# Designs tried in a protein design chat: VHH binders against Putative pumilio homolog 16 (APUM16). Part 9

Target 1, 332 residues: Putative pumilio homolog 16 (APUM16), of Arabidopsis thaliana (Mouse-ear cress) (q9fie9)
Amino acid sequence: MANNNSFSMSTMFNTIQEILNEEPLTVPSPPSRGGYSLFHIRKAEMDIQRIFNFMTGSEDLKDDISVLDTGTLMWMASLMTSDCDYFMVITTNKNGSKTLQKLMGMSDDMDVFFFEAIMRLFIHVMTDKYASYVTIQGMRVFQQDKRELMYDQILRYACFLAGDQYGCIALNEIITDLDDPYYRDQLLDIVANNALLLSNDAYGNFVVQHVLKLRDSRCTRNIADKLCGYCVELSFKKYGSYIVERLLEAGDVPMATVVLDLLACKTEMLIRLARSEYGNFVVCKALELTNEILTADLFYGLVNRLMPYRHLLHRSPRSKIATILDSMSVPN

## First folded at step 24 (VHH; from y3 with Y32H)

Design aa1
Fold by ESMFold2, look of step 24:
Structure aa1 (fold): chain B 332 residues (1-332), chain A 123 residues (1-123)
Amino acid sequence: as target 1 above (332 residues)
Amino acid sequence: QVQLQESGGGLVQPGGSLRLSCAASGFTFSDHWMSWVRQAPEKGLEWVSTISGSGGYTSYKDSVKGRFTVSRDNAKNTLYLQMNSLKPEDAAQYYCAKDSFYSDSTRYPFDYRGQGTQVTVSS
């Protein structure tokens, strides 16, 4: 078998042509739909097993896939996307995902197959450790009309994806990579409008933290507004306390919002927060950040509420709050 | 009308096993991907596992992989979840869900309509 690039790429090309042209012993596809045997496998199932073995094989063997015959590549794209199970088994495999990413963007005609399979299975692709990068690659290399439809799906399922262990990672990468301000601003607005729900979620809090690190002033203000009245509740929680600390650091208005929430709760609750596993860091950071001329009213508000209980705060050996309060004494 | 009825929950000790069932009606069961989701007190819904309409593809949340097995019997319109090596963190109300990611009216891709079945893990 020969083509234009057979001299340097003949091993990979020969492997593909041998798969297409031979009648090898078959193996069950992972995951299995039932008992495969060499006596019962249909012609189409034989072809997909060959493609599965190639796509999921070692990534080292796939570096030069672009030199394969165009007809072969189109045939592979058509067959691997012809069934939802085939597509998912390939794309959720680490090597399958990497190989598919190499195929994407090579041809607009091939990309139609990949796009339609991704859209059919969107949330399942986006919540998988490896398959989610196939979607991210599509957003990098597909034509604009396809990318816009993919962003529509991201906007539709943003809160669901944010609450998923792999979906939150994929969503954060999309937020970072988004180059269309219209879709980026809409996505940021969805995160901000749902900030309380996401902040209380084991994975959604990472999305809220990520958008706060972007330092987008409109998004940060919107998040602060939505979390207003909840900062004490959040500060008792591991994930919520991270978000409250990020708000304290995000600028004067978000910081004031947090500190006013702290001052609005009953003194007994503020002391509980100051002594708590996570909330002590919030109170300490609030004291540190408000200790300047322009925020003296906020600083003094906190000190006045905490100072009468300074001795209780000394019983918290992990907390620096008591030492800060000790430095506020004046000679009499 | 779509109906989903979960059963099989109960109290088990850590390391024990349970098998959940979900009887489905009101739709062509074999055409739809099915999932298990769970909710612990004061927590959001957590996806657990998914199985394709044919049963040819399954997926699991990392924390249950190797311990839980999702399956379906399309002749009986029934979804199953075999839970082995149960841990206290698996305690939750478990719901079966039909796919809904083609529906214009939802922002959550799983349609869980049943009462759920409670799984409690304690010694």
Scores: ipSAE 0.532, ipTM 0.813, lowest interface PAE 2.0, mean pLDDT 82
Fold by ESMFold2, fold request of step 27:
Formats: C-alpha cells, structure tokens, sequence
Structure aa1 (fold): chain B 332 residues (1-332), chain A 123 residues (1-123)
C-alpha cells in the first residue's frame, strides 16, 4: 500500500527559497513545545515543517543542494539544529541523513551548528541506523579541533556503543577510519580491556572481530591476554566461539594462547567442547592450524587428549575432528 | 538530590503485558531526556528506550520496537514504559535513567539511581 507524494520536489525547493527571503522576525518565538498553546506557534514552526520535507524528501533533491545560496543553507542549518527533536527527526530519516551528510563540510560556519547538535545528542545519534552516519561524516569532514572532541566522546562511550546494534557498526567504521595513533591506540585498548564482556555480546563480538582483523600485534596480544583462561567457556557460546576462532587465526602467539587453554581443561570438558554445537569448530580449527612442524607439540597435545575418545566424535555429522584423527595413520 | 523510583514489574506469562512507572524528583523533570535500561542476570546494562524532554521524540531498541511504548507525564514527573507481547528475553531488572554525559568510572551514558523493578517472564 504505497503512499504517493502529493508535493513536487521542485515546488518544495521554490517554497524553501520563498521562506528564506522573508524578513527576520523582530520578536523571537519561544523554542519550547510542552504546555504552549497552538496560538503561539509562529511562522518558524511552519518553516521547520517545510525544511523537514525538503531534507527527508526524494533523493533527486540531494542533487540540487548545490544551487542554494550560503545564506539559505546557513538558515536551514541553524533552524534544523535549534531543537533537539528537529535534529533527531531529520537525522534518523534515511534521506534526511543522506542530505545532511551532503551539507556537512560545505562551510566551517555551518559545521558549527551540526557539530554542536551531534555532541549534544551524541549517544542517540550514534545508536541510530541512519543518524550514526552523520557523525561518521563529521569525523571525516570537520576541522581537527572538532574531530578531537568527537574522538573523546567515542572513547568515553566505546563499550556502550559496541553493545548496540547500530553503534557497533558505526564504531567499527570509526576504528577503520581512525588514522591518529593517539586516539586509535586508546580506542583499541578499550576494546581489548573489555574483550571478555564484548566477546559474549551479540553486537560487541563484531567489534572484537573487527579489531583483530586490523592485525595490530599489540592489540591482538592484549585481547589474547584478557581472554586467556576463558577460551573454553567462550567456545561453548555462539558469539564467543567466533572470537576464539579469530584468535586462532590471528598469529602464532594468540593461537598458542587458545590451544594452551584447551589443553589446560579436563579431558571430559575438552570432549564435551569437541562435541558441542559451536566448540567443535574451535577444536577442529585448533587441530588444523597446529598441524605444522613448528607447532607439533600443541597438535599432539590435542591429539593425545582426543584420540582415546574418537569414537564419541564420529557421532557429529558436521565434525571434521574424527576425520583428522583417523588420517594420522596415513603416510605424509 | 535526584531520586528515581521504579514500579510496575512482576511475573507475567509470555505474550503478556506490563506497564512500568518511574516517579522522578530532585530535578526539573521536563528539562531532561529520560531512558529505560535493563539488566538480565550475568549481563551488562542494556538500553531499551529513550524519550525527549517534551516527549516529541522517542526511540527504541530494535528488539522491542512495536512491542514497547515509552511515554511521560511532565505534570506528574512520571516516566512510563508500556510493555506488550513480552518474551522470555525481556526478563530483567528495569531502571529508569536521567540523561547524563558521564556516570561513574564505567563511562555509561545514563544516570540510573533507583532500585529498579523486576520483570519476570515464565514459560
């Protein structure tokens, strides 16, 4: 059941131009919405409604943004950021977010309005599917002093954002884009210091995985250190098993950390892990990656614990573990 | 001194409904954005919903959209959460929170101070 737009985008554009050419009001309207009579609504409220329609309208409109003069754009920036509700309604709209991103970076003076609104509403912007990209765009196009203040907010709320469905995506994009070692290293350290909590989280695990994919050796060691002693527990869990598999792949030291955790648990627990829904993949990957000359001690450590019980491992239809164990009797 | 008092929790069957209330005092309620957060056993705090000071903007965690409705009565200094179609995964201690840029050393963005109210969903 489609709802057709009853108003032309070109007509909306002309309407905005007419609003912006009127003389400023000499008596300022109150900004509050609660408790006020509708008789006190000014022309500015009608103007913000038209700006909402412009910002959230067709994607064709975004191609025309460059024809508006700077005074018009400044007025729009000022009005849409004048109230927290205005800003959030625009930026949480898919088209509103895209149009605002297009406006950002065009003028340092306009960017002040956008920056102040983003900072005032930082958490709410960063946890929205569309508004979070407005913040990401600001970190790409704002002047350095503004970007540094935004990094400070990212560092403050990193764990909270990592646990959010959209916050984790935005955080990962910021981690990818962050070039300044001062802020990047601090952000990576926060993720590593909270690696156990995040690895067990439905969204935080994606942040830990992303950071491991950067292949920063210091950060990877820190994550491995924080997860040391917990790899078996994590491997029983859907999201935790993803992290353990990524540690196994991350380099010799993280791999050894995981395998030593596996070897440190009771044989009964290791067999339960090898037969489990998620843990079987971890044990299989550990066998595959340690089956090399330089890691033979780790490989045979696992094999010696598993081989006496390989009959229990054949009952898993997706398990590769029994196949690996059986193949040890074949020539090289 | 800021005080937040949650109520309205209880035991409910899956698919059931509860309405939580939060009585606020010690600050100008209408000036502040308010949120609901929750904590399940052995899990961290999870944001659920936010409402602006005027009530003109609301937002929800995706898993509760369409089931939960946040509202406020600024004349009564009271925040509400209507929870419909409750699921076992919604079982948690629910707290209301005042807006904050910093709360304790955990760097959590919401200032929750009440004892919370327990929501239990039994199979």
Amino acid sequence: as target 1 above (332 residues)
Amino acid sequence: QVQLQESGGGLVQPGGSLRLSCAASGFTFSDHWMSWVRQAPEKGLEWVSTISGSGGYTSYKDSVKGRFTVSRDNAKNTLYLQMNSLKPEDAAQYYCAKDSFYSDSTRYPFDYRGQGTQVTVSS
Scores: ipSAE 0.422, ipTM 0.757, lowest interface PAE 2.8, mean pLDDT 82
Fold by OpenDDE, fold request of step 27:
Structure aa1 (fold): chain B 332 residues (1-332), chain A 123 residues (1-123)
Amino acid sequence: as target 1 above (332 residues)
Amino acid sequence: QVQLQESGGGLVQPGGSLRLSCAASGFTFSDHWMSWVRQAPEKGLEWVSTISGSGGYTSYKDSVKGRFTVSRDNAKNTLYLQMNSLKPEDAAQYYCAKDSFYSDSTRYPFDYRGQGTQVTVSS
């Protein structure tokens, strides 16, 4: 029973969460605005602290938001977004982020404040573990004009975000949520055009994998095109191998691209790949799929290249490749 | 014109410490968020740390949290990165960068960066 260690987004999230030690964030002191009496400053400071406590408090406060009047909420929104430091302290807090997400979409007027804050700090928000969810929520609930502006920023910094530890997660969520084909296609094009770079990146590879899972034929083909000639090399890597497997699974041109790379590489390299920790799965999948789809030329091409080295492949633990080859050597 | 000049890099042993400095000119330093980024051989540009204009907010890459400290002196237009407990994986060219906002025409958020300073961690 082949433990299909399929990479899941949930696993990625869980792994990332385990690494982050929750350090308590301290509220920065509000900047001293000239002309306010010490009393006003203190009151303002108190209000800032109260809001912070409210926003970052326990989930039980969820019911309290519903009892607040629109004016109070507007004031809170204004105050939270009046200072970038203060906004970031709230948004980067796990509970603060959640509370903020709940406030978003309650009114268009409030959303203006949140939108502006997000836009001003777009990269910093998008690359934060918790704050990125605020942006994601904005992309869901904001008016179209605001979402479009946010999309423009996402497109602009897509490659950067893809290569970021938390940005890649946020980007994948956004890609998934995108309803507008115009922006979606552009984003997919960016990923596809940069597929080689992203596939070799520690975090970018997750974006490529995610996009391939969407099974957009155009995008998948474009990715295959960009990875043509590099599939063997990628297959030696853990996450690279997943990408290559996804291309194989896509069938048609993407599958052919991978198989042709396998056929074109040096024999030594192919055998090394077939015996490698991750590459063996790629080669095996290539054999299985080419056999299943009755692509005789590709299948027998692989078999013929591998068959002389069957003895080496048998020495590899759990080698399904050897089994496949053995099944072909039986004279009728 | 935005000018950034990094200094303080060098060779250190694993577990050692370095303090990087960045002198900034050509813009109102206190009004801008600043970041440290690094590039190791055969790797892409990697974000390390950010500090707000006032210095009231700081953020760090997870791998450097607890070891690196970003700070700034707005009176001196200088950005700092204290690096403690250095590891071989920290070896890179380090750059200070002026953060780009949504209104900027830059394609990369850290396009405004200096020439960098080399950090080498010996095994």
Scores: ipSAE 0.571, ipTM 0.845, lowest interface PAE 1.0, mean pLDDT 87
Fold by ESMFold2, fold request of step 27:
Order: structure tokens, then sequence, then C-alpha cells
Structure aa1 (fold): chain B 332 residues (1-332), chain A 123 residues (1-123)
């Protein structure tokens, strides 16, 4: 099947070309003075086609951009952002996105055009494969007052973006780049407070995983608290199991929280988890990480419940659990 | 007062087609971007497609790309969704939505107000 990039680019381009090539049906005849005439409208349509071709070209534009005078660049910025359709068609094009990113940060006055277009279309930009990187670039190069307004929108729509295929990727890039503790802590808190919802989402789980990789102790503890009581059910799922494994690795308190949650379920459920496609890795990691004198109660809690079923666990050869249990018996 | 009325849903076999309509009133239709969202049983709202005010820009969720076509008739204040090659996973209540960005009551970027129209796909 055609992917979103190839199909959406073709559809957008064809639609824009049809609009640009048609004569306006409702536009009155030009005045005899020649003021606001069809010649002006058609000239502007031809100019946007030239800008589109320049912005979306596959050639290296670095040297061409540096040669262009400020007036030409300002004119391009003004015209490409003058209509939401123009802006979206350019920025959702792979090369258009790259070229726009090169233009951003060159001039504060030019950046006003880009900022206003991005904010007007924020959700549509942030959920596109290529256009979202225009927003990410703005977060890197715009003046602080613009970046703060963009952070406000990120905070407002964080959960929606996290649930989107491309929005989650863009959000993770923003989380990585976000140095301001005022906005960073708020965004991390939104992710943590919604950790169960996001962990069960096809794309939101990647945001939770990304946040856990930051190793922010407060955020990690908040996530562990919100997922407490759900670690077993999450561990049956491909992406939920990854999140639980990240919590196990995150330090003594999150690890203990997860292991106690595993121990709280019925033995039959724990064995089913240990034999499952994804949960076996969680149980194995819990055994490996608790196999120390300071966590011996957790370790032997798991061992005592698993050992009677060692032969059943051997019939699941994808995992190391049975091997770990056998190594407990090796010294006689 | 903004009003959105969806219609055109029904029961269809896999591979079949339906055309949804949304009659809009209470706002200047051509000034607003419009979207289709859907809700399947035990799922949250899922964005499907968006069309700009002029109709010059359209976008689609990857899973419906090439099968669904969004369009609008600004003279009739009507939004359409042509759904071809329907699959069981497309079964949902479909809503049309006006562009909206809330600051206080919700953090969802689409304003859907209609009853929706049910699409059912069964063999």
Amino acid sequence: as target 1 above (332 residues)
Amino acid sequence: QVQLQESGGGLVQPGGSLRLSCAASGFTFSDHWMSWVRQAPEKGLEWVSTISGSGGYTSYKDSVKGRFTVSRDNAKNTLYLQMNSLKPEDAAQYYCAKDSFYSDSTRYPFDYRGQGTQVTVSS
C-alpha cells in the first residue's frame, strides 16, 4: 500500500495545482483602473508555484539561500505563510521541511511569519512526519518569548500528541531538548500522571519509555506509583512489558514496587506471566536484579513461588527463568 | 450555535463502500478546517482525516490512506467522507469536527458535537 508520505504529498500537490490554475468564478471583472485585478491574483499564484518548487527541490539549497538578499527571503516567508494551504503543502514535503528548517533562525523578523503559521496550524504540523521537525527546529532557534508560547501548546496537547504516530516522535524530541525546569517538570508530570493510559496506547508507550530513559528520579517514582497494581497486566503486553522492565532497572524503589506487584498476584497468574511471550522477560529481569543480599526477601519470594513449577518453565525454552532456578540448585 | 449533523452510516460487507455526510451550521463553514474522528467500541476517539477550509489541503491517518477521501462543498456547508474498501477495523461511530483548540474544558483539538453516524462492517 502507498505510505502516508507518498500519498499525502501527491494529493496535496494536485489539489494546490488545481486551485492555482483555475480562474476565479466569483471574482468580479477587474476595474478599468486595474487596481485589484485578476493579473495580480494570477501573478501571486505563479509566484507561490516558484516558491513551492524552490522549497521542495531535491538540490542543495544552502549556497542558494546564503546568496539571496534579505528582502527576497522576507518576501518568500511572507508568501509561503500567507495561506494555510501553502504552508502545509510546503512543510509536509520532505525537502520543503528541510529547507524551511534552514531558513528558521536566520532573521527574527522572518521567524515571526514561521512562528505564526506554526501556531495557527500547531496540531496539524505536530502530527505530520516532516512538518513536526519544523516545530522542533523552532524550539531550537526561535527567541525565548516564542518558545515559551510553543511550550504552552505542547503542555496543552501533550496526551493527544503522545497518542499520535508522528506526534509521539516529535514530543519525545521536544522532551529531550527541553532544558527549562519550569516547562520540563510540568511536561514530565503530565506524562507521569497519565502513565497508565499512555502505557496502554500504541504510541503513547514510547513516550513513557522515553521519559524513563531520562533517569529523572521524581518522574520515575511518579510513574511507578501510577502503574502500581497494573504491572502484571502490562507485562503481558509487548510495550507494557518494556515499560515494566525499565522500571525494574530504574533504581531500588521502582524495582521493589514492581516486584511487590508481581508477588501480590496469585501464583497461577505469576506462572502464566513467566511462561508468556513478553512477561517471561519481566520475571527474568526481576530475578536477576533482586538476586542480592539486600533484596533477598524479594528474590526468594519470587523463587519460592516459581520453583515448584520449574519443570513447566523448562517447557518454555525462550526464557532464562528455568536456567536461573536450576543454578540455585547447582551447589550441593 | 454550532451544529454538526452526521449521516450516511450503515451496515456494509468487507470491501464495501459508504459515503458519510456532515451538515454544518452556526458558523462560517468555509473559514474552518474540518475533520472526521471515530470511536470504536472500547477505544478512545481516533482522528481519521482533515480538510482545510478551502479544500486545498487534506490529510489522512495512515491506516485509511488510499481508501478514504475527505471532501467538502462550501456552497452547501457540507463535509463528506468517501470510504472505500472498508475493513472490520473501520467499524466505529463517526463524527465530524470543527477545528478548535480548548484552553479550559478539554485538551482535545477537535470540536465534535453531533450524534455521529454508525459504520458497521461484518461478513
Scores: ipSAE 0.435, ipTM 0.767, lowest interface PAE 2.8, mean pLDDT 82

Design aa1
Fold by ESMFold2, fold request of step 27:
Structure aa1 (fold): chain B 332 residues (1-332), chain A 123 residues (1-123)
Amino acid sequence: as target 1 above (332 residues)
Amino acid sequence: QVQLQESGGGLVQPGGSLRLSCAASGFTFSDHWMSWVRQAPEKGLEWVSTISGSGGYTSYKDSVKGRFTVSRDNAKNTLYLQMNSLKPEDAAQYYCAKDSFYSDSTRYPFDYRGQGTQVTVSS
């Protein structure tokens, strides 16, 4: 009780949740209530209800945020961040997230409130569809000392975030935006060191794919090294097969790593892979990419293993493997 | 010592309902955000739902929104999960988890340590 202003908090909180809830209901949404405009409030007498109405209102109602004085904005920031539930209810609302992002960067003193709330609730903010963009915005506009502490938290929870449906999207945005080599290289190393775990995950595979698309040669080699010996296993799986295809396309060394894995397994396993739901695409791409003058040994290594079984491969007519093999057996 | 004891699982038909409970002890329950996580056979641990210390904020994995309701009774140190319209993909071992704020060696933010409770949906 002593940490929170509780004189009407439970009633106000329930009302705020109902107003801010944009999710589907079992009954029709209540009629839109008129919001109380903060344009008629100068420095004082704002309460949490009016702040919530302002923060979560439509974008056109918030175009006038620039006309509020610094004292009013500081009071709003202080009250919004004074209770974890207030902050989460605002920042997980679509409009609340967008409005908060507009407030961030306006004042370093005001940003202290936002930074501390984000850090206190970091994993909950980062795994929300809308609130995660508040953290991303903080990394764009906060002072360097704050951004460094936020990167430390990203590094700590990177694997957890990568496995979350919204955390993986936020993490990819951060990876895209990250210019500082010190933090970028550490984050890329964490993704690469966990590449096998993440490649098998419904959301983590998107992070591995995203990192491979950066074309960072060190990170790509590290991922290939960690996945070496697992490419056949991964190729049987929906998400793993995407990763193996991206490695095949990522350069000569990653491509060779994948193809040598394919060639190292027993022929029966390679044929099972070539006929499988996902693995057929990997084998086909390996054939297409190695069908070049400098990779002829890899190409014919695959062809020699597959050709005796080309009739079994024809039983999978949606696969291009049999077609590739047929083009090699046609006489002049 | 933190103690988390899950109960309320069982065998249910598709479309049926279950209510899970978690009795908590060894810590100040109302100070901690609580979550439900689950693990299906041959799958990793999956977050399901979270509730704030006061109960005023809740969140859900998209696949369970509208079907599951998390709640807590801070007087009884008990966390609940009401599961309605159950589907075969909801079958899993369900665990109650405390926010792992002070764990310095873990990179997983949820502290689960109970035996869990099994939810099985008829095949």
Scores: ipSAE 0.458, ipTM 0.773, lowest interface PAE 2.6, mean pLDDT 82
Fold by OpenDDE, look of step 24:
Structure aa1 (fold): chain B 332 residues (1-332), chain A 123 residues (1-123)
Amino acid sequence: as target 1 above (332 residues)
Amino acid sequence: QVQLQESGGGLVQPGGSLRLSCAASGFTFSDHWMSWVRQAPEKGLEWVSTISGSGGYTSYKDSVKGRFTVSRDNAKNTLYLQMNSLKPEDAAQYYCAKDSFYSDSTRYPFDYRGQGTQVTVSS
């Protein structure tokens, strides 16, 4: 009875990473609560409040930042990032985020503080409405080595972030800003490989849509492949229909993929789709595009399937499909 | 070994309230940020709320803001989620999660989570 203690490699990796993470990033230990006189504590508290007010204030901070010396800015950066709670309070504030973005890139030394804070709180920052822009800014202004580490995190959590309300926005911005083909392609691959999941997600669908708008042929093709067989189902959904429409417009291969799905489904389903709130646009677009590109087999395939049910399609007040079908019934 | 055990789920009517608890062990609880995540049927894992180690910082998904409150008792190694004014869309399996941003190659940020507790909202 061999007790296959499947030593989950995950536990070893976690232990090693815990050990590696125990290497004290010499984040200067917050000054040990040593015997700082009540006066020092109060001063520190006052400073914290002052910094907070400065960072989150509505004042045209550009002018205020410009008057601060480098030493003061460095001290501020250090203090802001010394405590995760404090950092998050600032970064999640609309004005605080903006101010941080302005501070980022001013000095490599300061950027180290910001980078470390972002990395420590990476998911929390990336999934916040305002804090995510701090990360985006970091991806723009940080040194390459820091950016690479951030990219690794983005890639690692790409699917999760895509499914997040604010993460998806951040991802789209990052994808747009990416100048490195290596990282860009990897991110696109992740999106493509998870296209079905993301297309069915309330926020992930925006990432898929965004990627399709980039008109990367490889990525688009991969997405089409992953969505093959699911286009009809997606077309019943609001955002899914947008994705399918984008695929139809993306080129011959993606178009064919969608149309073949439409042709392969049950007639009842096709008619339901044609009459549905969102699906009608997909079917209409499919007809229009197949007619335009003279893919006769695909076009007439659709027409032949839809024509017997033309009477049902006319009952839909906005059915362009019926109009297209009517135009085909005219005997030359 | 990190252990998380969620409890407090159940069936409630719309507008009702639940309080979830998570018992944590195997790590220094007070040193770690904790999160609640949930997974509804046929949906992916979504983040709900986070609380810092000290409890001085909290964050919430927009859809639960004003209705949910995360808290923690570090002396008891317990995380809480007070859920008020529950809606049908809140129905899900709820998980307590330890933040592990640098952990293994998993695609999810919340690698350490419990078995979850089921929340059902039905009239």
Scores: ipSAE 0.603, ipTM 0.853, lowest interface PAE 0.8, mean pLDDT 87
Fold by OpenDDE, look of step 25:
Structure aa1 (fold): chain B 332 residues (1-332), chain A 123 residues (1-123)
Amino acid sequence: as target 1 above (332 residues)
Amino acid sequence: QVQLQESGGGLVQPGGSLRLSCAASGFTFSDHWMSWVRQAPEKGLEWVSTISGSGGYTSYKDSVKGRFTVSRDNAKNTLYLQMNSLKPEDAAQYYCAKDSFYSDSTRYPFDYRGQGTQVTVSS
């Protein structure tokens, strides 16, 4: 009994939220570095442990940040970022990440340490569930020159990040938060140019969906262009179908693009799609959205192709399509 | 020149175990983070695991957490991937990669990788 849980956009968001709310995996033990590790010095070890405890401790301890003098904070920042392992251990911790985010922006001098650490470990940080938020915070609070350098890295690795389980989430957040039109547009262009690849990816599809939700006309059009000829294939897939549905809803041009693909495919394929687990929603949406005077040609095109096979469509328990077709057969 | 040579792949039954090795040369091994990536048929490269230069930090793809363990012997310039409880979906060509996730403006992740070793999981 295949639990036909209709994967809705809401389910996607919930899944993302669930991913975000999942209990932090086992906190890796502080790295024991051989030879050059700050961890070999007992005093340094104590300090490192104290800092770790402070950073990863309960939110109640965070109020103590305000009590710390600037020198102490600077020292802490320096120490935390002096070792990549140590930095990662802190930043990949749920509480550690939060605490770091609070420290960021307090001082430009301190931010230099954080910036350097992030840049050194950019992909590691960006592909981590909690550490990515440190980067996001940096993009909010760092000086412009630092942010620009970070943007350059984001642009460079955009496709890689999009295809990553946590990178895609971080990327979406960054896209949403971007205030600079120049970088935003570039990022959107990258997504659009790689729309086919990303749409077929387990995580990349979320980025495409997210971008479509932004309703940037230029980007949406570009995505539609890139997906032209592939909408039918995508519609057979769970996440692909969502993308295609979003295109249908995005406006006349994207809608037409999708519908034309539906009209251009083989009849057998169209019927298969209409009866498929996910494709039926796409076809239904297409019919619903084209059932207007201005798009009547598209609507009737679909109807004419589907009508001879309405008996097959009625056998599908969820066949809103059949209902639509039946309504058309009633002689006024 | 950076050289990476993977080994240890083979055919295993579901639930079986394999240990992959990667011999590294041409760079200071201990100074570099290392990653395992894999590519299944008709799929792209996917990240599996990363280990820091010292070995003090490790990370894993969620689907392999608890089953795979990355380690390294810096004295031997060798990277390891212990794979337990193997599943059919783990079947792929596995590659070790140098500094795959380090920020580098001149390269893309996983540019430095070996020829790979094939892992097949079949009953």
Scores: ipSAE 0.516, ipTM 0.806, lowest interface PAE 1.1, mean pLDDT 86
Fold by OpenDDE, fold request of step 27:
Structure aa1 (fold): chain B 332 residues (1-332), chain A 123 residues (1-123)
Amino acid sequence: as target 1 above (332 residues)
Amino acid sequence: QVQLQESGGGLVQPGGSLRLSCAASGFTFSDHWMSWVRQAPEKGLEWVSTISGSGGYTSYKDSVKGRFTVSRDNAKNTLYLQMNSLKPEDAAQYYCAKDSFYSDSTRYPFDYRGQGTQVTVSS
């Protein structure tokens, strides 16, 4: 009785969170700011509030950025990134994020401040609805050496990000925008290797769907291999069924993998799937595609398994499967 | 002897329409699925559309969906393909094919195929 302790994604995420909590990224603490006079503190406070208001203000302030000299912009960047909490408050604000994205790429010297702040708060920024776009922008405009370091962090936390509500969106965008095949392939490998886990996750499934849409043959094949034997179970689930449908559409090898699972499963399971809310679309698509690509053995294999239970399939409202089966003239 | 004879091909401009026909004999036409396939120059044989014996089920290649319609008249032993909004990439020799219920060792789904009819779409 092999206790297949199904490592739940929740356990993996919890472990990653524990690791994130234990290893503080030793980013060197900013140098201890010497004793500023009360006047300097008040001025600094006023400046902090002014900067906040400027950054989080309405889009009409776009014209104001263009009139600021390089020295002022550099000072602002330095001040915004001097405190992690302050940076997060600005970056997690919808307008603040947009304004930061506009500032990024204006100068290499300024980008150093933004890069360092992003790296210190990498997971926090990447899992936020608005702040994640700042990182995405960095991946577009920063110098190559900085982007490479950011890629390393993305690779390190790829599975964690994939399982996050906003991280998955950011990850998909990054995968799409990647111009370096080395890093792109590594991310695709991570997704493929963890395809079963991610496909069963509320957010990870979107990443799997996304990479399948990219039509990378190697990645798609790897995903099919990892999902082999699990396609029937996945097809009962809403997002799982989408993944399985994508595999059916991806090519001959992934299609065959899915169809073979359908052919290998218990008859009761196949009929239940064909009558289920989401699985009926998978079975129908399998029939249509096996016929379309002229794989007669697979097509008729499915038909032969389903045909004896045609009467059950007719009880399902608007069953396309039943219609296909009824249209087959049994040669006398 | 099974015979399939295609007709209706010709030269059309992009956006034009053609209707292909296939006359079948030598077998019980209504008991067999039928398909249209095509072959462009320097390309392999490509599936286009399939229709069930009764005509209750039809399927299409994605690139022709919404533009092509397969139909059949079992009383006349004739298969049809209505092609609308033709594109240059649709130019090919079009064949009518009788589908097999049981695949042979090669998994080829057709027992017989006609001589074909040429469709040309001018650029």
Scores: ipSAE 0.000, ipTM 0.234, lowest interface PAE 15.1, mean pLDDT 84

